VH-VL binders against p39960r1967to2165. Designs and how they scored, part 20

Target 1, 199 residues: p39960r1967to2165
Amino acid sequence: VPLEDVCERENTLIPTIVVKLLEEIELRGLDEVGLYRIPGSIGSINALKNAFDEEGATDNSFTLEDDRWFEVNAIAGCFKMYLRELPDSLFSHAMVNDFTDLAIKYKAHAMVNEEYKRMMNELLQKLPTCYYQTLKRIVFHLNKVHQHVVNNKMDASNLAIVFSMSFINQEDLANSMGSRLGAVQTILQDFIKNPNDYF
Below, E stands for the ipSAE of ESMFold2; O stands for the ipSAE of ESMFold2 at other seeds; V2 stands for 0.75 times the mean of E and O plus 0.25 times the DockQ between their complexes.

## First folded at step 7 (VH-VL; framework fv_disitamab)

Design P1 (at its last look DockQ between E and O 0.78; V2 from the best seeds 0.00; counts 0 for: chain humanness VH .575 < .582, pae O 5.5 > 2)
Fold by ESMFold2 at other seeds, look of step 7:
Structure P1 (fold): chain C 199 residues (1-199), chain A 121 residues (1-121), chain B 105 residues (1-105)
Amino acid sequence: as target 1 above (199 residues)
Amino acid sequence: EVQLVQSGAEVKKPGATVKISCKVSGYSFTSYWIHWVQQAPGKGLEWMGYIDPSDSYTYYNQKFKDKATITADKSTDTAYMELSSLRSEDTAVYFCARLPYSDFWSEFDYWGQGTLVTVSS
Amino acid sequence: DIQMTQSPSSVSASVGDRVTITCRASQGISSYLAWYQQKPGKAPKLLIYAASTLQSGVPSRFSGSGSGTDFTLTISSLQPEDFATYYCQQYDSYTFGGGTKVEIK
C-alpha cells in the first residue's frame, strides 16, 4: 500500500503503524544490544503485522504492551519489514537520483558542507508532506538509537548501513555500480548524527 | 559482476586451525553482510553466522559459536572464517554467501565456490 | 528453531516429467522461503525467493507456490540439466530443508 494512501485514509501525517512501532522501541529497546542487527523471529513479526491489520484498524486503543510482543527484535524487524514493503521509498522514485547525485558530489569534494546542507534541505522541502514527516520521525528515532550506542552498539554508521537498502531499489543499485548505495548511506548517517540541520 | 572467491582446499590434522578466506568484488564490501554455511558430507546446508564488515560485528549460530571465528579485512575486501580445534566431524565444504540486503529475512543471492576442509589423522 | 521437513528425499524421473518437491515448516513462515539448486561440487544456485518469485535468469519451467507452512517447487518439464539436489530454506534462522535429489530414472 502507498504511504500517501495510508496517511490519507488515517488522516495522519505519519502512518499509525510507524508511530506505534517506533514508540515501543523507544520505550524498551534503545539499550538492546545489537538492535536492528539481531533478527526477530519471522513468526512473531508476522503475528505483529497481522495484529495491526486486524486489531489496530478497528481499535484506536491498540497497544504493543502485551506478552505476545515480548521480543523487541521482532518489533524492530516489523518496522524494517514495513519499510521494505513500501511500494515507493521515502526518497521517492521521482527524487532518489536527485538526493543521491547531491551526496555523490559532496563525497567527491565537489561542494562544501554548507552548500550540501542547503541543497539537501531544498530537496527535502520538495518531498510530499507525509514522506517528509515520516522520514523526519524515523531520523529522530534513529538519532535516539545512536545516542544509546554505549549500550546497544549501534552507531549512526551501523544504522545507515542497515536502513540504506530500504531507500534504493535493486534496479537503481545494479545500474549505479554501488555508488548510489554509498550515497544513501552518507545521507542517512548525516541525518542521524545531525537531524536538526535538516528537520 | 558480483563475485565471492574463496581460498583453496585444506587438509588438516585433528587439533589444528584453518582460516578460510572469501574475497569480494563487484560491490562495496562494507555495505553487505557476509554469511557462512557448512555442508558436511552426506548432510545438507547449515548456516553458521555472519559478519558486518563495516565494524566487524558478528552473530553466530549457537552450534558454531565456540568453533568458528569470523573476521573481515576492509583493506583487501576479504572476509575470513577460522575454525579451531579441528575434529573429524568438521570435515565439510564451507561457503561464504551474501544476501541482497544488509539485513535478515532474505535469500542468499551470491555464493562463493566453496572450500573443502578435510580433517584426518 | 523452525524445522523444515523436505520431501521426498529423492525422486527418479525422466526428461520431460513434471516433478514436484515439498517443504513443510514446523511453524508459519508466511512466504519467507527460498529454493536452491545444487549440482555436485558446485555452490547452491538461487531459483526462487519469497516462495514464488522466480530469480532472474532461471528458466520458466521452475515455479514455486505455497505460504504459511506448506510450500512446493515444481519443474514443469524436466530437462537434462535439472538433475540436481534441491533445497528449501526459511529466512529467519536460515534453516535448510534436508534436500531432494532428482535423479535419472
Scores: ipSAE 0.208, ipTM 0.672, lowest interface PAE 5.5, mean pLDDT 85
Fold by ESMFold2, look of step 7:
Structure P1 (fold): chain C 199 residues (1-199), chain A 121 residues (1-121), chain B 105 residues (1-105)
Amino acid sequence: as target 1 above (199 residues)
Amino acid sequence: EVQLVQSGAEVKKPGATVKISCKVSGYSFTSYWIHWVQQAPGKGLEWMGYIDPSDSYTYYNQKFKDKATITADKSTDTAYMELSSLRSEDTAVYFCARLPYSDFWSEFDYWGQGTLVTVSS
Amino acid sequence: DIQMTQSPSSVSASVGDRVTITCRASQGISSYLAWYQQKPGKAPKLLIYAASTLQSGVPSRFSGSGSGTDFTLTISSLQPEDFATYYCQQYDSYTFGGGTKVEIK
């Protein structure tokens, strides 16, 4: 389902599933060694996804404070799978190349950092509201994960690699020779390290 | 074109060590994890573990934890797997493989050609 | 841990035959399953991912179906190049089925 359709149906700026999954990871998962790099069991991930589809859609009191959801890597896995199953880049289909073209120029030293930040902020402000707010929520979450790197071993570079696949067009993913994957990783690493520069 | 090119076949005696290479081309080496898969003669496929080449983080199938050592060299875009204390049951073809994602819940989209390691008494 | 049971272990078939291979998971895996073809001396080749999605460049005579615990690979009209061993693979811990060898009758 497209991100904007979810936010429209829920009358929210960020999909409810994203908010609840990230809140739980922030509550009890930030010190998990290898967070986002250790698999959760697929059975637990599917059970959680089904619970959101059935209970979360019809019950305002639905929470992840339940002994069914003890495995933090399953909660992290559910979040990653949610992003993977979105039909569009989190930069939106319309704008993903604008973001990556800008970062390619910056990586090639074709612009100074001040100009890069200004133009990146202009692009961010053109995103549809649900894309912007969802991206902001994710970036601040990943910044928190990064802040716990001493314990979890997941710095901004690792996180940028893990999440970059959600920001690239399917054609560019299939053609891994393109510089767009590296561009996304550069954007994400900067966002994760310096979220207040952009959000 | 994405390619994973492995080193050639090896014949070893019991107790020896072998190191298999997997050189990648056609994509950014540090952007994808490299997995290793064993196929014993006449047997199925068994996953051994992976390496994240960006920082050499490794994760092993418990069965292979004390047999295999996976490493990576970013300067040559090459992953390695070393097998120690070889025994006859280690005779197999060993594959390196890549996922379309830097995580677990996906299929292997590119494979190396395989490296036969034969351990004979 | 999820075990994958693949059947039959072998099937004898002629060119033009319809071939059906099944794979059963010990617990529900939704659609998180891939099918591979492997010819002797070659690496596995991805055919189907996400249970039913055909990989680019794979002929339309291959199809996948199923969800949950029971999955099927179908070759609608067997061709000479299809004589191979086929594996299912569940995405969790990369557990493979035992394989199905498709042989000439």
Scores: ipSAE 0.220, ipTM 0.670, lowest interface PAE 5.3, mean pLDDT 85
ESMFold2 (binder alone), look of step 7: mean pLDDT 90; pTM 0.910

Design P2 (at its last look DockQ between E and O 0.77; V2 from the best seeds 0.00; counts 0 for: pae E 7.5 > 2)
Fold by ESMFold2, look of step 7:
Structure P2 (fold): chain C 199 residues (1-199), chain A 121 residues (1-121), chain B 105 residues (1-105)
Amino acid sequence: as target 1 above (199 residues)
Amino acid sequence: EVQLVQSGAEVKKPGATVKISCKVSGYSFTSYWIHWVQQAPGKGLEWMGYIDPSDSYTNYNQKFKDKATITADKSTDTAYMELSSLRSEDTAVYFCARLPYSDYWSEFDYWGQGTLVTVSS
Amino acid sequence: DIQMTQSPSSVSASVGDRVTITCRASQGISSYLAWYQQKPGKAPKLLIYAASTLQSGVPSRFSGSGSGTDFTLTISSLQPEDFATYYCQQYDSYTFGGGTKVEIK
């Protein structure tokens, strides 16, 4: 389901499932070794996904404080599965190349950092509200994960690699030697380290 | 074109060590995980473990944890698997394989050609 | 972790026959399942991913179906080059089915 359709259906700026999953990870998962790198059990992930599809859509008091959801890696896995199932880049279909083209110029040293940040902020302001707010929520979450790297062993570079696939078109993925994968990783690493520069 | 090219067949005595290489080309080595799979003669496929080449993080099937050591060399775009204390039951073809993402819920889209390791006295 | 039960272990069929191979997972795996073909002396080759999506370059006589726990690979009209062993694989712990050897005759 497209991100905009979910936000419209729920009358929200960020999909409810994203908010609830990230809140629970922030509550009890930030020190989990290998968070987002070590898989949770697919059975637990599917059970959680099904609970959101049936209970979370009709009960605003739905919570992850339930013995069914004890496994933090299953909660993290459900979040990654949600992003993976989105049909569109989190930079939006319309704008993903604008973001990556900018980062390619920056990586080639054709642009100083101050100009890069200014132009990146201009691009962010053009995103549809649902994309911007969801991206902001994710980036601040990943910044919190990064801040706990001593315990969880997941720094901004690792996180940028793990989440980069949610920001690249399938066409560009087929070109594995292409510069767009590196561009996305550069953007995400900078966002995760310096979220207040952009959001 | 994505390719995974493995080192050639090996014949070893019990107790020896073997190191199998898997050299990749056609993609960014550090952006994708490399997995290893065992296939004993006349038997099916069994997953052994993987490495994230970006920082050498590894995860192993418990069955192989004390048998296999997976490493990566970013300067040569090559993953390695070392098998120690070889026994006759370690005789198998060993494959390296890639996921299309740095994500753990995906299919193996590219495979190495396999390396036969034979252990006999 | 998740057990994959693949059946049958072998099948003997004639050219042109419809062949059906099944896999059952011990727990629900949504559509996170792949099918591979392996010819003697070769590496496995990806046929189907995400339970039903045909990999590029794979003949359309191959199809996959199912979700949850029960999955099926179908060869609609068996060809001589389809002699091979077929494996399913779930993505969570990378568990393979036991394989199904398809013999042409």
Scores: ipSAE 0.039, ipTM 0.608, lowest interface PAE 7.5, mean pLDDT 85
Fold by ESMFold2 at other seeds, look of step 7:
Structure P2 (fold): chain C 199 residues (1-199), chain A 121 residues (1-121), chain B 105 residues (1-105)
Amino acid sequence: as target 1 above (199 residues)
Amino acid sequence: EVQLVQSGAEVKKPGATVKISCKVSGYSFTSYWIHWVQQAPGKGLEWMGYIDPSDSYTNYNQKFKDKATITADKSTDTAYMELSSLRSEDTAVYFCARLPYSDYWSEFDYWGQGTLVTVSS
Amino acid sequence: DIQMTQSPSSVSASVGDRVTITCRASQGISSYLAWYQQKPGKAPKLLIYAASTLQSGVPSRFSGSGSGTDFTLTISSLQPEDFATYYCQQYDSYTFGGGTKVEIK
């Protein structure tokens, strides 16, 4: 389901499933060693996904404080699966090359950091509201995970690598030989370290 | 252009140690995990473990936890697997393989050519 | 850990035959499964990923299907170069099926 359709149907700026999954990870998962790197069981991930589909992402009585959801890595896995299965990336299909081209120029030393941040902010302002707000929520979440790196061993660089695959299609990855993957990683690492510079 | 090139075949005596190398090229070494797979003679493929080269985080199949040590050298874009206290049962071809994503739910898209380790007295 | 049961362990077939290989997972793995071909003395080669998606450069006579626990690799018309051993692999814990050796009669 497209992100905009979910937000319209729910009358929200951020999909309810994203908010509920991230809140639970923030509640009890921030110190989990290898969070977002160590897999949860696929059976538990599928059960959680099915529960959201059946018991409703919009049902306020539905909660993740159920014994079925004891494994935090399954909650994290469900979130990553949700992002992976979106039909469009959070940079949007229309703009993903604009974002990555900017980062490629910055990595090639074709602009200074101040100019890079200004132009990145201009691109962010062009995103549809639900893309921007969902991205913002995720970036501040990952900043919290980064702040717990002493215990969870997941710094901004690790998180940028892990989540970069959610921002580039497998076909683009194969065709680019990794240059756009590196660009996404640069963008995400900067967002995670410096969220207030952008959001 | 992506390549994983492994070190050559080894013949070892029981009790020895061997260190197999897997040098990568054609992509960013620290952006992808390197996995190791054993294939004993006449047998199937068995996953041994992986390393995240960005910070040397490792995860092992419990069967191989006391046998194998996986490391990475970012300066040479090379992953290593050391097998200790070799026994005849360790005779196998050992493969390194790359995951196209840095997360666990993906397939191995590129493989090394394999390294035969023979343990005999 | 998720166990993969692959069948048959071997099959003898003639050129042009349809060959079907199955894998069964001990619990649901959605579509997170790959199929590999391995020829003697060579590394495995990826054929199918995500249960049904054909890897670039792989002939269209290969196809994959299935979701959940039961998966199938099909070779619609066996060719001489298809003599090999085929493995399934699930992504969750990286376990492989036991392999299916396809022998040309």
Scores: ipSAE 0.101, ipTM 0.648, lowest interface PAE 6.5, mean pLDDT 86
ESMFold2 (binder alone), look of step 7: mean pLDDT 90; pTM 0.905

Design P3 (at its last look DockQ between E and O 0.65; V2 from the best seeds 0.00; counts 0 for: chain humanness VH .575 < .582, pae O 9.0 > 2, grease 19.3 > 18.9)
Fold by ESMFold2 at other seeds, look of step 7:
Structure P3 (fold): chain C 199 residues (1-199), chain A 121 residues (1-121), chain B 105 residues (1-105)
Amino acid sequence: as target 1 above (199 residues)
Amino acid sequence: EVQLVQSGAEVKKPGATVKISCKVSGYSFTSYWIHWVQQAPGKGLEWMGYIDPYDSYTNYNQKFKDKATITADKSTDTAYMELSSLRSEDTAVYFCARLPYSDFWSEFDYWGQGTLVTVSS
Amino acid sequence: DIQMTQSPSSVSASVGDRVTITCRASQGISSYLAWYQQKPGKAPKLLIYAASTLQSGVPSRFSGSGSGTDFTLTISSLQPEDFATYYCQQYDSYTFGGGTKVEIK
């Protein structure tokens, strides 16, 4: 389902599944060594996904406080699976090339950092509200993960690499889009390290 | 233009150690995981383990955790697998393969050509 | 660990035949399954990922289907270059099926 359709249907700025998954990870997973890098079992991830689909984002009584959801890596895996299954990336189909072209120019030293940040903020303001708010929520979550690096061993650079595939579809991956993948990693790393510069 | 190029065939005696290399090109070494797969003569494929070249995090199939040691050298864009205490049943072709880094549920999109290790008395 | 049961172990077929190969997982794996082709003396080659998506450069006569526990690879009209061994693989613990050798009749 498209992100904007979920937010419209739920009357929310951020999909409820995203909020619930991230809140649980922030509650009990920030110090987990290898968070987002160590896989949860596929059985646990599928069970959690099915529970959301059946009881899920609209049931006020639904909670991740359940012995079925003890494995924090399964919760993290479910979140990554959700992002991967979105039909459109969080930069949106309409704007993904605008974001990556800007970062490519910056990486090539074709602009100074102040200009890059100004233009990146301009692009962010053009996103539909649900894309912007969902991206913001995720970036601040990943900043929290980064701040716990002493315990979890997941710094902003590692997190940017791990999540970059959520912004590149599988067709582009098969074509070895080195410049585009590197551009996404650059954007995400800067967002994660400096969220208040952008959000 | 993605390539994984492995070191050449090896003939070893029982008890020896062998180190197989897998040099990558055409992409950023630290952006993708490297997996290792064994294929014994006339047999199917068996997964051995992987390394994340970014920080050398490794994970092994339990069958191979006492046999194999997987490492990476970011300065040469090369992954290595060392097999210790070789026995005749370790005779196989060994492949390295690439996995997209951000997905721990993903396919091997590019493979090395394979390295035959023969262990004979 | 998730076991992959692949069948048949071999099939004898002629050029132009339709060939179907199946894999069954011991528990649900959603669509997280790949199919590989391997010719003698060569590395495996990715054909299909995510159960049904063709890898770039793979001929359209190859197709994959299935979700959950039961998966199929179909070659709609077998060509001479398709005589090979085919493997499925699940992504959780990277377990391969036992392989299916497609031989000329």
Scores: ipSAE 0.011, ipTM 0.552, lowest interface PAE 9.0, mean pLDDT 84
Fold by ESMFold2, look of step 7:
Structure P3 (fold): chain C 199 residues (1-199), chain A 121 residues (1-121), chain B 105 residues (1-105)
Amino acid sequence: as target 1 above (199 residues)
Amino acid sequence: EVQLVQSGAEVKKPGATVKISCKVSGYSFTSYWIHWVQQAPGKGLEWMGYIDPYDSYTNYNQKFKDKATITADKSTDTAYMELSSLRSEDTAVYFCARLPYSDFWSEFDYWGQGTLVTVSS
Amino acid sequence: DIQMTQSPSSVSASVGDRVTITCRASQGISSYLAWYQQKPGKAPKLLIYAASTLQSGVPSRFSGSGSGTDFTLTISSLQPEDFATYYCQQYDSYTFGGGTKVEIK
């Protein structure tokens, strides 16, 4: 389902599943060594996904504080799977090249840092509201994970690597042949380290 | 073009150590995990472990945790696997393989050509 | 760990034959399964991922199906270059099936 359709149906700015998954990880997962790097089992992740689809559809009080969902890596895995399965990435198909072209110019020293930040902020403001708000929520979440690096061993650079494919649709990824994926890594690392510069 | 190029065949005596290299090109070395797979003569494929080259985080199949040591050198874009205390049953072809950028629940999309290690008295 | 049972262990076939290979997982793995082709002296080559998605450059005579515990690789019309050993692999703990050797009759 498109992100905008989910947010319209729920009358929210951010999909409820995203908020619930991230809140639970922030509650009890920020010190997990290798968070987002160590996979949960496919069986556990599918059980959680099915519970959202079945119980969330019939019980709007559904919560992840249930004993069934004790494994943090399954919750993290469910979140990553949700992002991979979105029909459009959070940079959107329409704008992904605008974002990545800007980062490529910055990496090539064709743009100074202050101009890069200004233009990146302009691009962010052009995103549909639910894309922007969902991206903002994720970036501040990943900043919290980064702040716990002493315990979890997941700094901004590693998080940017892990999440980069989630920000380019498979069709757009195939067209870029990997150069734009490196640009996404650069963008995400800067967002995660310096979220207040952009959001 | 993505390539994983492994070091050449090795012949070793029982009790020796061997270090196999896997040099990467065509992509950013730290962006993808490198896995190692054993194939004994006439046998199937068996997963040995992986390394995240970003920070050298490793995870091993329990069967190989006392046999193999996986490392990475970011300055040369090369992963290594060292096999210690070699015995005849360690005679095999050893492959390095890459996961897609996703860090789990993925297939191996590119493989090294394999390195034959022969352990003979 | 999830065990993969692959059958048959070998099949003798002629060019043009339909070949079917199966894998059974010891517990449900949804569609998180890959198929590989390996020729003697060569590295494995990815054919199919996510149970049914063809890898780029793989001929359409290869197809995959299944979900849960039972998976099938089908070669609709065997070609000379298809004589090889085929492996399934589940993604959770990276366990391979035992392999199926497809050989000339």
Scores: ipSAE 0.022, ipTM 0.579, lowest interface PAE 8.0, mean pLDDT 85
ESMFold2 (binder alone), look of step 7: mean pLDDT 91; pTM 0.920

Design P4 (at its last look DockQ between E and O 0.72; V2 from the best seeds 0.00; counts 0 for: pae E 7.2 > 2)
Fold by ESMFold2, look of step 7:
Structure P4 (fold): chain C 199 residues (1-199), chain A 121 residues (1-121), chain B 105 residues (1-105)
Amino acid sequence: as target 1 above (199 residues)
Amino acid sequence: EVQLVQSGAEVKKPGATVKISCKVSGYSFTSYWIHWVQQAPGKGLEWMGYIDPSDSYTNYNQKFKDKATITADKSTDTAYMELSSLRSEDTAVYFCARLPYTDFWSEFDYWGQGTLVTVSS
Amino acid sequence: DIQMTQSPSSVSASVGDRVTITCRASQGISSYLAWYQQKPGKAPKLLIYAASTLQSGVPSRFSGSGSGTDFTLTISSLQPEDFATYYCQQYDSYTFGGGTKVEIK
């Protein structure tokens, strides 16, 4: 299901599932050791995903305050699974090469940091509104996770590695053989460390 | 272009130690987890454990936690697995394999060629 | 841990035959299952991931189906290069099925 279709159907700027999952992780998961690295059980993740598809669609009072959802790593896993299953990444298929080419050029010392940030901001503003707002929400969430690194052991570098696959589709990954993946990691690490420079 | 190249076959006596290498090329070593898989002669595949090369975080199948030690050297883009106190039942081919994602929900897309370890008196 | 039961353990078949191989998980695993092909003396090769998605470069005669606990790999018209051992694997604890050897009759 395309991101734009979900946001249009819900009349939201960010998918409701994303907001609810991230809010719960921010409420009780920020100090979980290995958050986003240690897997939740597949059974719990599937149950949560199915509950969103079935109960969330028919009950306006649906909430994650339920004994079924005690496992923080299952909530985190559901969020990662949601991102992986999007038909298009948050950089969009149309723009992913623009984002990654910029980062590759910067890593090769072909531009200064100030120009890199300016051009990255220009690219971000070209994203469709729901892509931009969802990306912004995720980046500030990951910044909060990063701020808790003393307890959770997940710094911006770790988070950028974990989430990089969610920002590049399978076709682009196969064609790049890792160079685009490394570029995505560089972009995400900078976003997570310095979100106010971009959002 | 992506390659995982393992060290050559080893013949060891019971009680010895062996260290198998898995050198990667064609991708960023720290961006993917490296897993190890055992295949005893005439048997199927059995998962042993993995390492996150970015910070050397490891996780082991409980069956192998007292047998295997998995390490990584970022300066040479090489993962290692050391098998200690070798016994005849440790005779097997050992594979290293890569995940395309850095999380739990992935498949092994590239494999090393395998390293035969033979333990005999 | 989630156990994977793979059947049959072996099958004798001729070129052109349709071959089906099944895996059953002890708990629901949604579609988080891969299939591998292994030829003698070689490393395993990924055929199918996410239960039904064909890996790039894999011939279209291979297909996967299933969700939850029951999964099937199908070779619609067996070719000489398809004589090999096939393994399923679930992603949660990386457990492999016991393997299915496809042999020449």
Scores: ipSAE 0.041, ipTM 0.611, lowest interface PAE 7.2, mean pLDDT 85
Fold by ESMFold2 at other seeds, look of step 7:
Structure P4 (fold): chain C 199 residues (1-199), chain A 121 residues (1-121), chain B 105 residues (1-105)
Amino acid sequence: as target 1 above (199 residues)
Amino acid sequence: EVQLVQSGAEVKKPGATVKISCKVSGYSFTSYWIHWVQQAPGKGLEWMGYIDPSDSYTNYNQKFKDKATITADKSTDTAYMELSSLRSEDTAVYFCARLPYTDFWSEFDYWGQGTLVTVSS
Amino acid sequence: DIQMTQSPSSVSASVGDRVTITCRASQGISSYLAWYQQKPGKAPKLLIYAASTLQSGVPSRFSGSGSGTDFTLTISSLQPEDFATYYCQQYDSYTFGGGTKVEIK
């Protein structure tokens, strides 16, 4: 299901599944060594995903305080799976090239940092509200993960690499021969390190 | 064009060490994990571990944890696997392989050609 | 730890035959399974990923099916170049099946 359809159906700015998964990771997973880099079991991830599908999308009583969901890496894996399965990335299909073209110019020294941040903020303001708010929630979450790097070994650079494939589909990657992947990593690293500059 | 090119075959005595290289080209080395897989003669494939080349974070199959050391050199786009205290049971072809993603939930889409390590007295 | 049981271990077949290979996981793995072909002295080659999606450049006579615990690779009409060993692999622990050797009858 598209992100905007979920948010409209729920009357929310951010999908409920995203909020619940991120809250649980923030509650008990921020110090997990290799968070987002160590797989949870596929069985546990799919069980959790099915439970959200069967119990959670329209039922505000759904909770992750169940013995079935003790494994933090399964919760993290479910979140990453959710992002990978979205029909459109959080930069949106319409705008992903605008975001990545800007970062490519910046990496090539074609603009100074202040100009880059101004233009990036202009692009962010063009996103549909649910895309913007969901992206904001994720970026602040990843900033919290980054702040716990001494224990979890996941800094902004690591997180940007891990999540970059969630923001570019395989067609765009093949056409660009990897330059857009590097651009996404640059954008995400900056967002994660400096969320208040953008959100 | 994605390529993984491994170093050539090695013959070693028991107790020796060997270091196998895997040089990549055609993509950003630090954006994809490199895995290593063992195939003993006449046997199937067994996963050994991986490295995230961006910061050299490694994860090992417990069976190989004290046998293999996986490293990466970002300046040459090359991953390495060192095997220590070689025994005849370590005789195998060793492959490096890539995932299409930066983490789990993936298949190995590109493989190196393999490196035969023979351990004999 | 998820165990992968692949069967049969060997198949003797002729060109034009339909070949079916199965792989069973000890726990549910949804559709997170790949199939590889390996010829002697060569690296494995990816055929099918996500249980049923054909890799680019792989002939359409190859197909995959299944989800959960039971998976099947089918070669609809065996060709001379298809004599090889085939492996399934689940994504979670990177565990491979034991392999199925497809031999000339």
Scores: ipSAE 0.074, ipTM 0.637, lowest interface PAE 7.0, mean pLDDT 85
ESMFold2 (binder alone), look of step 7: mean pLDDT 90; pTM 0.906

